VHH binders against q9w197. Designs and how they scored, part 18

Target 1, 300 residues: q9w197
Amino acid sequence: RLRLQDIPALTQDHCRMRDPAEVERIINEFVIGGPERMQIVSDFDYTITKQRTEDGGAVPSSFGIFNACQSLPENFKAETDKLYHKYRPIEIDPHMPIAEKVQYMIEWWTKSGELTSGFPFDQSEIDQIASKYTHALRDRTHEFFADLQRLGIPTLVFSAGLGNSVVSVLRQANVLHPNVKVVSNFLQFRDGLLDGFQQPMIHTFNKNETVLNETSEYYDLVHTRDHIIVMGDSIGDADMASGVPASSHIMKIGFLFDHVEANMKKYMDTFDIVLVDDQTMDVPRTLLSLIEKQHKLNLE
Below, E stands for the ipSAE of ESMFold2; O stands for the ipSAE of OpenDDE; V2 stands for 0.75 times the mean of E and O plus 0.25 times the DockQ between their complexes.

## First folded at step 6 (VHH)

Design T06 (framework vhh_8ghr_2; at its last look DockQ between E and O 0.01; V2 from the best seeds 0.00; counts 0 for: pae E 11.4 > 2, placed apart)
Fold by OpenDDE, look of step 7:
Structure T06 (fold): chain B 300 residues (1-300), chain A 124 residues (1-124)
Amino acid sequence: as target 1 above (300 residues)
Amino acid sequence: EVQLVESGGGLVQPGGSLRLSCAASGFTFSDSYYIGWVRRAPGKGEELVARISPSGGSTSYADSVKGRFTISADISKNTAYLQMNSLRVEDTAVYYCARGSEYTFGKTWGMDYWGQGTLVTVSS
């Protein structure tokens, strides 16, 4: 049996756990189960990407990458910014019920789609912008995705952002391997012009309803893999695997960066592991390494 | 109109302290913006020394100033600060306050508005 005290990556000061014994239990289940039972569900923005660079630079969101494109209408950035200022506070309001938030998210998306319509757009512009931010992935992301591919572990990048940007970054970073699926909001075109986003809409609070249910194609692919690592930077990300059987073992990893002290309790109540200002993939890689080591031993 | 106005620069001895302030107008501090301090030393390039998301409270520092500089923001005053302690001769530079936006990345580090700068001289 593995002990947490013997796993240096999990004994760091920035690695917080509500229940270390539970984390240890889950790890041992992962190790016993092997890679064949594993799947990964991860957010993209500020999860696979960094929350900050080493020099203190900011990292754009997937929509930020899109909004940086030069061919966008003059008022596009201004209007999308207005929407962000209006709806983002609602999205992150800790006191508002999710049911109420959903309505605002739908409204936000609808209005955004209206703005993202009626003009030509070359997606290569996204590629150009995205190419500048391949370095903005968390440290050792390449190794992490290589590990996942090597172990044959299905990986879902589940983003409420702009899928075109997500795919562009992952592709150019050479981490979009065959075992990686991206589910996000993608641009829609009609008669050569932008026409909003493809349906169904994915927002912060409906990720579990769109992909990880028994009616989804992806569910058919992963429903036998009941050991799940969930990664995210927002509280809502913790629920991405909520539709799985109760017998499943889920490790929820949260990346905490904003208002660390104020958010610590909520994050620790929500995630199994809370990583404070950790801009690496060391913890998830460590988990995979443990699984792989035991797997190799079992084959001998 | 968006404006950033720096203040607090001056002459200080090595080991001394200064506190810079950046008064912002034309916009309000929010999670859509971050404020950065960029310095330019004579004959050297620009260096982002610190940034903060005023609404989120997240901060980042260049390695060169970690442990010595502290960036903060007062949302009620729409003002950001840079507390500089244990100043060194190599910290001598013009310090600029700049705004970054999630949707604007045309300038260095995504900064879309800059102040006029304030001179910090560290000398014996």
Scores: ipSAE 0.023, ipTM 0.456, lowest interface PAE 5.4, mean pLDDT 90
Fold by ESMFold2, look of step 7:
Structure T06 (fold): chain B 300 residues (1-300), chain A 124 residues (1-124)
Amino acid sequence: as target 1 above (300 residues)
Amino acid sequence: EVQLVESGGGLVQPGGSLRLSCAASGFTFSDSYYIGWVRRAPGKGEELVARISPSGGSTSYADSVKGRFTISADISKNTAYLQMNSLRVEDTAVYYCARGSEYTFGKTWGMDYWGQGTLVTVSS
């Protein structure tokens, strides 16, 4: 039986828990169940990528990488910035009902698709821009993904951003192993021209079973693996594994960086583990190492 | 400028063979892209016949051609090939070479560049 007090990574001041006993219980379920019952569901932007660099430099979002491509029409960035400034405040509004927000998110993605249509674009330019940010991943991300591959743990990278950028960054960082699946918004082409994004569109409020029910690989991923680690940097990420059976054990890890004091209560109510200004994969990796140790003992 | 140029089509009797070539320029084969062969038969929609991830060596085939067609790539020549054996009348189509990104799941709407097509006619 593991106790939290014996796991140093989980006793650090920046590692917060509303219910430490529940975290301890889930960890022990994971350890007993072993790697064959595990799966990972993780956001990409500011969850696998850093929320801040050591120098305080900007880390672009996956759409930000696309928007930096020089072959885009001259007014493209200005038009996408207009959409962002209109819809982002709605997305994060603490008082608007989610059902109303969904209508605006549909509008946002529809208009973004219209802007992203009718011109040629070479997807390889995304690779050029993305290469500049492979070192902006959380510390020990390479080791984390290597551990997941070695343990045979399926890993879903679930992103409301631009999947072309997500894949490019992960691949160039040499972490896009066979056990990693990316579900995101991808560019669509018709007759050599951009034609918006592939359906269905993924936004903050449908980043859950609603979208994943449209792909059978999500069912194959989750129906036999009921021990789940969810990683995210926003409240909406907590629902990424919502379609699993009620008997499942889910550990929700939230990376809190922006407006820590104002957001602490809501993050603590939403995530099982809240990591304040943690730019590493050390806590998820610690969970894997505990599971691996027990797996090795079971093989003896 | 990305270009894909097909060659090797023609008239063949049932049971015969053809080899199609797709010469690529403006990009280098890598694990960032797959190359696919898509065919359009008269009165039919598009069918992804075969695909290859050139640097990774991963291939897949439509059930209709599995065991008869082989896709390959020569990275040094930046060229992909489709070896078509045991041809049947129903293989008659215009065959297009197309490029897709690694994670478009092999669907034709994710292919950003297409060749002009080469006609394959299988007729007794």
Scores: ipSAE 0.000, ipTM 0.321, lowest interface PAE 11.4, mean pLDDT 84
Fold by ESMFold2-Fast, scan of step 6:
Structure T06 (fold): chain B 300 residues (1-300), chain A 124 residues (1-124)
Amino acid sequence: as target 1 above (300 residues)
Amino acid sequence: EVQLVESGGGLVQPGGSLRLSCAASGFTFSDSYYIGWVRRAPGKGEELVARISPSGGSTSYADSVKGRFTISADISKNTAYLQMNSLRVEDTAVYYCARGSEYTFGKTWGMDYWGQGTLVTVSS
């Protein structure tokens, strides 16, 4: 039986838990179940990418990478900025019901798709810009993805951002292994022209595994995997695995950087582990290490 | 520039056969992509009728066409084919060739690049 006090990475001041006994229970279930029952579900923007770089430079979001492309129409950024200023206050409104917010997200998405249509666009421009940000991945992300590949753990990168940018960054960082799948918003092209985004839209209020096609090969890989590590940087990310059976064991890891004091209570109520200004994959890697160590002992 | 160009559509009588071709450029079938045929009839949604991984050899079919349609790929020609046999009036649709990445499964088939489409009309 593992105890939290014997796991140095989990006893650091920046690693916060509302219920340490529950975290300890979930870890022991993961260790007993082994890699075969595991899956990972992770956000991308400011979860796989850092919230703060070493040089203090800004890390662009996946849509920020796209907006930096030079071949976009002259007024594209001005028009998308108008939509952002109209819909972002609605998205973050603490008093508006979620069902009402969803309708505004659909409006925003529909208008964004209309702006993102009818002109030629070279996907390689995203690759060019994304190549500058492979160093902006959370420290030891390469090792984390290598651990997942070695253990055969399916890894879903589930982003409300732009999947073209997400895939480009992961591929150029050499972490887009066969066990990694990306669910996000992707550009469509028809007859040499940009044709908006693939449907359905992924937004902050519909991020859950039920958007995956149940007839897909990916579903067949994960439907028996009821031990889940969820990683995110926002409250909405905690529900990314809500489509799995209620009997599942889920470890929710939240990366908190901005307005720590104001957000701490909500994050601790939402996530099992809250990592304060931790720009590393060390805690997720520690969980994998514990699972792997027991698995190797069981094979002897 | 990634392009998919469909050919082989046309008018055929019920019970007849057609072979659709999808010529791909800007990427290679030796890479980790899948190619699908998606059809859309007037007033209906999109239906993925067949999918192939050219490098991996795996194929899948919609129940509506299983046993009648066969998808194949020629890696050296960078071309995918849809052999359609025992055609029915309800097979009348615009048929699109589309590419998907093995890394993208968030949508029904994860298709990113689409051809212009080719019309298949089954009527007497």
Scores: ipSAE 0.365, ipTM 0.711, lowest interface PAE 2.6, mean pLDDT 86
ESMFold2 (binder alone), look of step 7: mean pLDDT 79; pTM 0.808

Design T07 (framework vhh_7n9e_1)
Fold by ESMFold2-Fast, scan of step 6:
Structure T07 (fold): chain B 300 residues (1-300), chain A 123 residues (1-123)
Amino acid sequence: as target 1 above (300 residues)
Amino acid sequence: DVQLVESGGGLVQAGGSLRLSCAASGFTFSSYYMYWGRQAPGKGREWVSGISSSGGSTAYASSVKGRFTISRDNAKNTLYLQMNNLKPEDTALYYCARSSEYLFGDSYGMDYWGQGTQVTVSS
């Protein structure tokens, strides 16, 4: 039986847990179950990408990469910036009820879709801009994805951002391995012109969509995998694995950087592990290493 | 030049059946996950059903599960939607769509959309 006190990565000051005994219990279940029962469900923006760079400078969101494309209409960035400044404060508000936030997220994405229509666009522009941000991935992300591939663990990148940018960054960083699937908002084209986004529209608070589990090929891949690591940077990300059997074991890891003091209680109530200003994949990798170590011993 | 052409819509009484077809051209149909979606007047687009490139895997919106059946004939480059026990709430423009090239084959999302075929269910 593993004890938390014997796992250095989980005893650091920036690693917070409301219920350490429950975290310890879930880790031991993961270790006993092995890699074959594991799956990962992760957010992309500010979860796989850093929330801050070491030397400063902004890390663009997946939509920020798109907004930097030169061929977009003259006022596109100004109009999307207006939407961002209106809706982002609502999205991260620690006191507003989630049900109220959902209506604003629907408004935001609907208006974004309207702006993203009626002009031609070439994916290669996203690729050019994304190439500058492969180094903005959380430290040791390449190693994390290599661990997942080696262990054969299916990994779902479930993003409320722009999937075209997400796929571009992951591909250029050489981490988009065959075990990785991306579900996000993708650009829609009709007769060579942009026509908003593909359905269903995904926002921060509806990442529990059962359509993903109803597509038989993904379901066939993951239906035997009831041990889940969920990773996110927002409260809504905690529900990405909702709808699994009650017998499942889920470890929810939350990356907290913005409004730490105001958000701490809610994050600790929502996530099993809260990582404060931790711009690395070290904790998720530690969980995988514990699972792998026991698995190798069992094969002996 | 990607083309998707829907047919088979019409007026039917509640409890009735319709079979929709989508003729695809301009791409390797057998390599793409395909979708049926619908849009009722004054409402947004709604996903209805999806089918893998081989036809081995299918998925349905909860509102149509058990009543609709998606299928495909890769030799004929044709996608089908068999609609049984139709309800007034199923009244909508039905369109087929091709999966996004930005995801791997048999992936989620819709890239190219057809013009649609109208389905009207009377109570």
Scores: ipSAE 0.000, ipTM 0.132, lowest interface PAE 16.4, mean pLDDT 82

Design T08 (framework vhh_8k46_1)
Fold by ESMFold2-Fast, scan of step 6:
Structure T08 (fold): chain B 300 residues (1-300), chain A 123 residues (1-123)
Amino acid sequence: as target 1 above (300 residues)
Amino acid sequence: AVQLQASGGGFVQPGGSLRLSCAASGFTFSSYYMGWFRQAPGKEREFVSAISGSGGSTYYADSVKGRFTISRDNSKNTVYLQMNSLRAEDTATYYCARSSEYLFGDSYGMDYWGQGTQVTVSS
């Protein structure tokens, strides 16, 4: 039986847990269950990518990569900014019920799609910009994805961002292996022109596996895998595995960087493991290593 | 670590003026939209104003248009809210917030707020 005190990566000061005994129990269940029961569900922006570079510079989001493209119309940024300032206050309003906010997210998405339509655009512009940000992946992300591929663990990259950018970054970083599935918002083209975004829309309030059950053969691949590692950098990411059967064991890992003291209590209430200013994949990799070590022993 | 420090609030009579400041640290300030929100006791938090990273685009709630002006000094990592012709209904705690310049989904820091600064407009 593994004890947290014997796992160096989990005893560091920046690795925080509300309930260490529960984390220890889930790890032992994962180890007993082996790789065949595992699946990963991960956010992309500021989870697979760093929250800060070594020099403190900003890392663009997946939509940030798109917005930097030169061929966008001159008024595109101004019009999208106008939508942002209308809908952003609604999105973050602490008093409006989520069900009511969803209607406004649909309006925002629809109007954004209308603005992202009727002009030619070449995916190669996204590829060019994305090529500059392969270095912005969390340290040892390549090793993390290699571990997942070796262990045959299905990995869902589930992003409310722009999938065209997500796929471009992952492909150019050489981590988009066959076991990796990207579910996100993708550009739609008709007769060589942009035609908004592909359905269904993924937004802040519907980022969970219930949406995936409707749209993806991925559910058929993973429905027997009841041991899940969820990774995210925002509170909403913790619910990405919502809709999995009640028998599942879920380890939720949250990456916390900004205003640590004020956000700590809510993050610790939401995530099983909170990683404070940890720009590495070392903790997720440690969990995989423990699972792999026991799996190898069982094959002897 | 990201920090937002709001200041400049206080007591003022109707028709008076105040200038709020929000000093930012821990991120590339010029890459982010900055906004002002306010909340009166027992009321919902409401949007007041926002400014793009470059300062080229500004937005205002209808209740403050023509009276309030948002601006920023990227060399000082500070965003400002100039409040003129203040009314009793402007009484609230004012919060500055960082928001991503990039538009959809769960972009990091979209809902990050400073501590707030109290504005009281009363005779």
Scores: ipSAE 0.000, ipTM 0.123, lowest interface PAE 17.7, mean pLDDT 82

Design T09 (framework vhh_surovatamig_d1)
Fold by ESMFold2-Fast, scan of step 6:
Structure T09 (fold): chain B 300 residues (1-300), chain A 123 residues (1-123)
Amino acid sequence: as target 1 above (300 residues)
Amino acid sequence: EVQLVESGGGLVQPGGSLRLSCAASGFTFSSYYMSWVRQAPGKGLEWVATINQDGSEKDYVDSVKGRFTISRDNAKKSLYLQMNSLRAEDTAVYYCARSSEYLFGDSYGMDYRGQGTLVTVSS
């Protein structure tokens, strides 16, 4: 039986746990169950991408990549900034009920769709801009995705950002392997013009498995995989695997960077593991390594 | 070569004032959002304030509202943070940051930051 004290990556000061005994229990269940019972559900912006670089280099969001495109109307950035300024304070408000916040998120996305309509757009421009940011992935992300591919673990990248940018970054970083599926907001075109986003719209408070179609090919791939690693950088990301059976074992990993002291209790209450200013995939990779080591021993 | 050079930090007593300056070079300063972010000893980066290209829009983290004022001088390619009524919890390294996105509530969208200037609020 594995003990947390014997896993150096999990005993570091920046690795915080509300309930270490529960984390230890889940790890042992993962190790016993092996790779065949595993699936990953991960956010993209500031989870697969870094929250900061050591040299102060750029870390754009998936929408930030889109907003940098030259094919956009000259006032597009100004109009989207107005929406961000109005709705972002509501999104992060710690006291407003979630049901009330959802109404504002729907309003924000409706207005964003209206702004993202009625003009031609060269999608190759996203590829040009995204190519500059493959280095902005968390340290050892290439190795993390290689581990997942080798172990045959389905990986869902579930993003409230722009899927066109997400796919472009992952593809150009050479980590968009066949076991990786992206579910996000994608641009829609009608008669050669932008026509907003494909439905349904994904935002911070509806990122959960109930958005996914039960009859989809993805459900058939993962419905027997009841051991789940969830990765995110915001409180809403913790719910990405909601709706699974109570018998499931879920490890929720939260990357905390902004306003650490103010956010610590909420993140500790929400995630099983809270990683403070950790710009690496080392903890997720350590969990995979433990699973793989036991799996190899069992094969004999 | 993008450069952001902060100055104006130092030791100050609680209730005191400091003015931080940031000298920008190597890019068209007037085309970017500018922000101040800080890092207290042993803690992560915290967004403090953002100003738009012409200085008409400004936002602050709640803990500094009414005490700090962000401003810019596009002709001098300089960003400023006037800090009044300083508290022990304001002790941090303060970074001047450039961004292509308007930062509000987080530091994620910055694409360059300077080396920082240390502000110590102690008696």
Scores: ipSAE 0.000, ipTM 0.333, lowest interface PAE 12.9, mean pLDDT 85

Design T10 (framework vhh_8ghr_2)
Fold by ESMFold2-Fast, scan of step 6:
Structure T10 (fold): chain B 300 residues (1-300), chain A 124 residues (1-124)
Amino acid sequence: as target 1 above (300 residues)
Amino acid sequence: EVQLVESGGGLVQPGGSLRLSCAASGFTFSDSYYIGWVRRAPGKGEELVARISPSGGSTSYADSVKGRFTISADISKNTAYLQMNSLRVEDTAVYYCARDTEYLFGGSYGFDYWGQGTLVTVSS
């Protein structure tokens, strides 16, 4: 039986847990179950990408990559910034009921779609900008995805951002292996012009619902995989695996960087493991290595 | 229901050839999907070896198979093919036919439907 005290990556000061005994229990369940029962569900922005670069520079979001494209209308950024300043405070409001927030997310998305319509656009501009940010992935992300590919673990990248940018970054970083699926918001074209976003719209509060409405074969592929690692950087990411059987074992890993003291209690209440200013995949990789080590021993 | 059924696998000597077939049902190749051939060798991860847009005619290949493998599709038969020439021992793997939704199926990217796989063994 594994004990947390014997796992160096989990005993570091920046690795915080509200209930270490529960974390230890879930790890041992994962190790016993092996790779065949595993699946990963991960956010992209500031989860697969770093929250800061080594020199402290800002990392653009998937939508930020799109907004940097030169062929966008001259007022596009100003208009999208207006929407951001109106709706972002609502999105993160700790006192507004989620049901009320959802209505504002739908409104924000509808208006964003209207702005993202009626002009020509070439995906290659996203590719050009994204090529500059493959080095902004968390340290050892390439190794993490290689581990997942080798172990045959289905990996869902579930993003409320722009999927065109997400796919571009992952492909150019050489981590978009066949076991990786991206569910996100993708640009729509009609008659050679942008026509908003493909439906369904994905926002912070409906990520779990989107999978059920999209592909039944993905569900069939992961339906028997009741051991789940969830990774995210925001409170809403913790629910990405909602809707799985109650008997499932879920390890929720949260990356906390901004306003650490103010957010710590909320993050520790929401995630099983909270990683404070950890710009690496070392903890997720450690969990995979423990699973793989036992799996190899069982194969003798 | 969407279904992909592979055939054509088997045992072949190094330098030999095989043609794999993938019969699709529940959707048509005139729709804007990509079809890929993904292989998995014992002890190795999944590798995308070839990919085609049947409606658009574009094809791509992994460096390991360029010049040896050819992917094609017959829209009228709703069937994709992988012609494998100059086979090597390291081509031994289970080969899967898979439907790819890149930019095409509202909100998702990646392989959404897979066949059962067909075994290709290259040995003397």
Scores: ipSAE 0.014, ipTM 0.509, lowest interface PAE 8.0, mean pLDDT 85

## First folded at step 7 (VHH; framework vhh_7ubx_2)

Design H1 (at its last look DockQ between E and O 0.01; V2 from the best seeds 0.00; counts 0 for: pae O 6.7 > 2, grease 26.9 > 24.2, placed apart)
Fold by OpenDDE, look of step 7:
Formats: sequence, structure tokens, C-alpha cells
Structure H1 (fold): chain B 300 residues (1-300), chain A 119 residues (1-119)
Amino acid sequence: as target 1 above (300 residues)
Amino acid sequence: QVQLVESGGGLVQPGGSLRLSCAASGFTFSDSYMTWVRQAPGKGPEWIATIYSGGSTMRDDSTKGRFTISRDNAKNTLYLQMTSLKPEDTALYYCAKEFGQYSGYFDYRGPGTQVTVSS
């Protein structure tokens, strides 16, 4: 049996756990089950990407990448900016019930879709912008995804952002391996012009089974994999695997960066592991390493 | 290193005016998305306006028409001209550097300058 005290990556000061015994239990279950029972569900923005760079540089969101494209109408940028500043505070309001937030999120997306319509757009512009931010992935993300591919672990990148940007970054970073599926909001075109977003709409609070059921092919792939690592930077991300019918053990990893003191309790109550200002993939990689190595040892 | 320092806050009577300044350093100011945000006691941050190389945006409420965002690129200074101030405008006002419009990321924020509107 593995002990947490023997896993240096999990004993760091920035690695916080509500219940270390539970984390240890889950890890041992993962090891016993092996890679064949594992799947990963991860957010993208500020989860796979960094929350900050070493020099304090900015990391754009997937929509930020899109909005940085030069061909976008000036009016479009202005109006989307207004929408962001109107609805973002609602999205992150810790005191507003989620049910109420959902209505605003839908409204936000609807209005955004209306703005994202009626003009031509070359997606290669996204690629150009995205190419500048391949370095903005958390440290050792490349290795992490390589491990996942090597182990044959299905990986879902579940993003409420812009899928076109997400895919572009992952592809150009050479981490979009065959075992990786991206579920997100993608641009829609009609008669050569932008026409909003493809359905179904994914917002911060509907990353659940309902959305995933629309991708029946992926469900068929992962329905037997009941050991799940969930990663996210927002409270809502912790629930991404709640709709997985076969789930038996879930490790929820939260990346906490903003307002650490104010958010610590909520994150600790929501996630099994809270990583404070950790801009690496060291903890999830460590888990995979343990699963691989110790599983082999146990079989011998 | 990026630095933002707000100034110009203070106590003013209703109907009065204030001009806030934000001195910026450590980045290319002229190409940056610069934002004013305020936070009143017990309330969350409230976006006021953003200025960028091609224009500016402002919230569509009672602040529109009373507040004006501007910049002096030669001085690396952001401004917020406030007129017809009301008690509800009382807040700590922050200058922030945003990565871009609808980017979802504020790179840096100053410590803020207190604006108090009271008779």
C-alpha cells in the first residue's frame, strides 16, 4: 500500500488536502485498478494552461485568443467586451445560486452568438495567435499527455471556452494525441460567414452528463473506465465527472490561484487535492507514474 | 516589472468631479488594454471602462455620460474623469491591465485609490 508520506509531490506545502486519508485511499484504488480503468477529464483554460507565467506574463483564455484576431470587427470586440464585463462577475459570484447563474450564462452565450455572426472569418488567424501561447501550458504538460497516450488513458478536455482555440493550442503544442477528445464550443459557419456557435452550448455550469451524452462515441469509449481524475481551476469543474454512470473512484484536483485566502475553504471543500499556485502538471503526472509502476509491481 | 499606481481619489461632495490617474510602467502602454474597476464595501468588483488602441468601452448604466476614460501614451498614464458624482460612486477605484478584450485575464492591478462621495 502506498503512503502519502512517501510521495514527495503530494507532501509539498502548496498541495492541500481536505482528507489526506481519502486521497491515499483513492490513489491505492487507482493503482490496484491500473491504467485500463483510468480516464481523465480536464478543463482547459487555466487548468491545462498556466494561470501565470514565470515572468508574470498574461495567459489568454480560449476566447481571449479568438478576440485577439485582427480581422474581427471593431464593433464586435467592443460589444463582446461589454458582455464579458457584465456577465463575468455574475459567473464568479460566490453568493449567487448556480440555478440563477445558469440563466445569465445562457443569456451571455445567446448574445455572444448574435455578435459572432454575419461576417467572414479565417480560422487560420486563431492558429496564428494560438501559436504564440503553446508555451503557456503548465510545465510538463507535454510529458503528461505523452504519459496518457502511452498508457492508453482516454482524456477529455472539457471546456466552456472556444473549442477552435483549444484545439489549435493543443494541436500546435503537439499534445492532441488520438486518446484526447475535446468537447467545447466551436464556431459555426453558414454560407461562408460566422453564424454563432455549434450546439449544444457549453457554459460553466453545464459540464455534466447531459452535455457528454451528446457525444455518444466518447461515452462508449469510457463507460468502462470508472477511475477518474478530474482537473479544473473553477469550482464548477469539480462536477465534470458527476454524470459518469460507472464512476467508482474520482480524484478531483483543483488549481487555486486567485484570492487564495478567500477561496481556500470552498476549494478544499470541493476538491480532493488543491494545488495553490502550482503551474505544473507534476501532481497528475505523479499519480500516473504511481499507477503505472506500482500496478506492475503488484502484478509481479 | 509591470507597475500600476492610482491617484486622484479623495473626498468629494455630491455633484462634484474627480480625475483619477494611473501611472503605468513596465510594459508597452500604448498597445495595452487598460481598465478601470471599482469596488465598494461589501460589493464585488465592478467594471467601469476599458480603453485600447482602437477605442474604448464603458458600462451601459448611470456612469455612462458622467465618466470618461482616456489615456496619455506619452506619459504612460490612464485617466478616469468623473463628473456629477453620487454617493453610490463611493468605492476603491483600481487601474488594471487586461490582456485583451474578453480575454478573461487581468495581468496586473494597482492598489487602488479611494473615492468617497459624501455631503
Scores: ipSAE 0.018, ipTM 0.334, lowest interface PAE 6.7, mean pLDDT 90
Fold by ESMFold2, look of step 7:
Structure H1 (fold): chain B 300 residues (1-300), chain A 119 residues (1-119)
Amino acid sequence: as target 1 above (300 residues)
Amino acid sequence: QVQLVESGGGLVQPGGSLRLSCAASGFTFSDSYMTWVRQAPGKGPEWIATIYSGGSTMRDDSTKGRFTISRDNAKNTLYLQMTSLKPEDTALYYCAKEFGQYSGYFDYRGPGTQVTVSS
């Protein structure tokens, strides 16, 4: 059995765990099962992209890339800002019941779709903006995705943002391999004009089985893979794999950057591993390396 | 309901050219992003090029501009013009529809058309 003390990447001060023994147990289950039982579920914004760069430059969200496109109507940014200021406080409200929040998220989506309608738009504008940020991915993301492809591990990029931006960044960074699937909100066109977003809407509270159960092709790929690494940068990301059987082993990795002291307790309660100001893929990559190498040794 | 049927493959000599076609039905072709992918024996799928609903394209740099994706919306047909063909281009070539939430792991693809480059 592997012990945490023998895994240097997991003993660093910025690598926090509420229950180190549980992390150790899950790692050993992953090693026993090997790459064939693994799948990855990851958010995109500030999970695959950096939360901060070395020079302090901003990394836009996937919707931020879209909002920077020059062909958008003059008032588009101001109108989307009005929606954000109305609905974002509701989204993050710690006291409102989730069922009530869902109604407001549907309202937000509906109004955002109406705003994103009735004018021409071309994906190449997103591609131009996105090209600036292919180097703003977490350090060693290229290596991480190459290893996932080599090991045949299905990788779901599950985003409540804008998939047109997500795909553009991943493709231009040469990490959108055949084992990678993006599930997100995508632009819809009708008669050459934008017509809002494709159904179903993906928001913070349905990034789970409610949208994934409609994807039979993805199910065929992952239905036997009950060893799961979930990666996210917000509390809501921890539940992205909640529709899997209770017998599954799930490692939840959270990237904490903003308001570390204020958020530490909640992140520690939610994620199995909390990485403080870690702008790399080093911990996920260490897990893959252990799974591959130790599993192979056990077979020999 | 979505149907994609590739054609135009065959045996060609090195340095030759082929034009592949993909006939599409069951969806609004002109509003969709379309992609060509190839798979050589014993290898994984390899993305070649994507053409967007507005007509702009993105190509894999590894083909060094030898392959050109295009579309004819009036005929609901996607094309891949291949030139300067090499033996390593031997593969099954298939088209895929990228219009949908599940981009990257293509929801719909055709059965493919075989391209074989040999003397």
Scores: ipSAE 0.272, ipTM 0.698, lowest interface PAE 4.9, mean pLDDT 86
ESMFold2 (binder alone), look of step 7: mean pLDDT 79; pTM 0.780

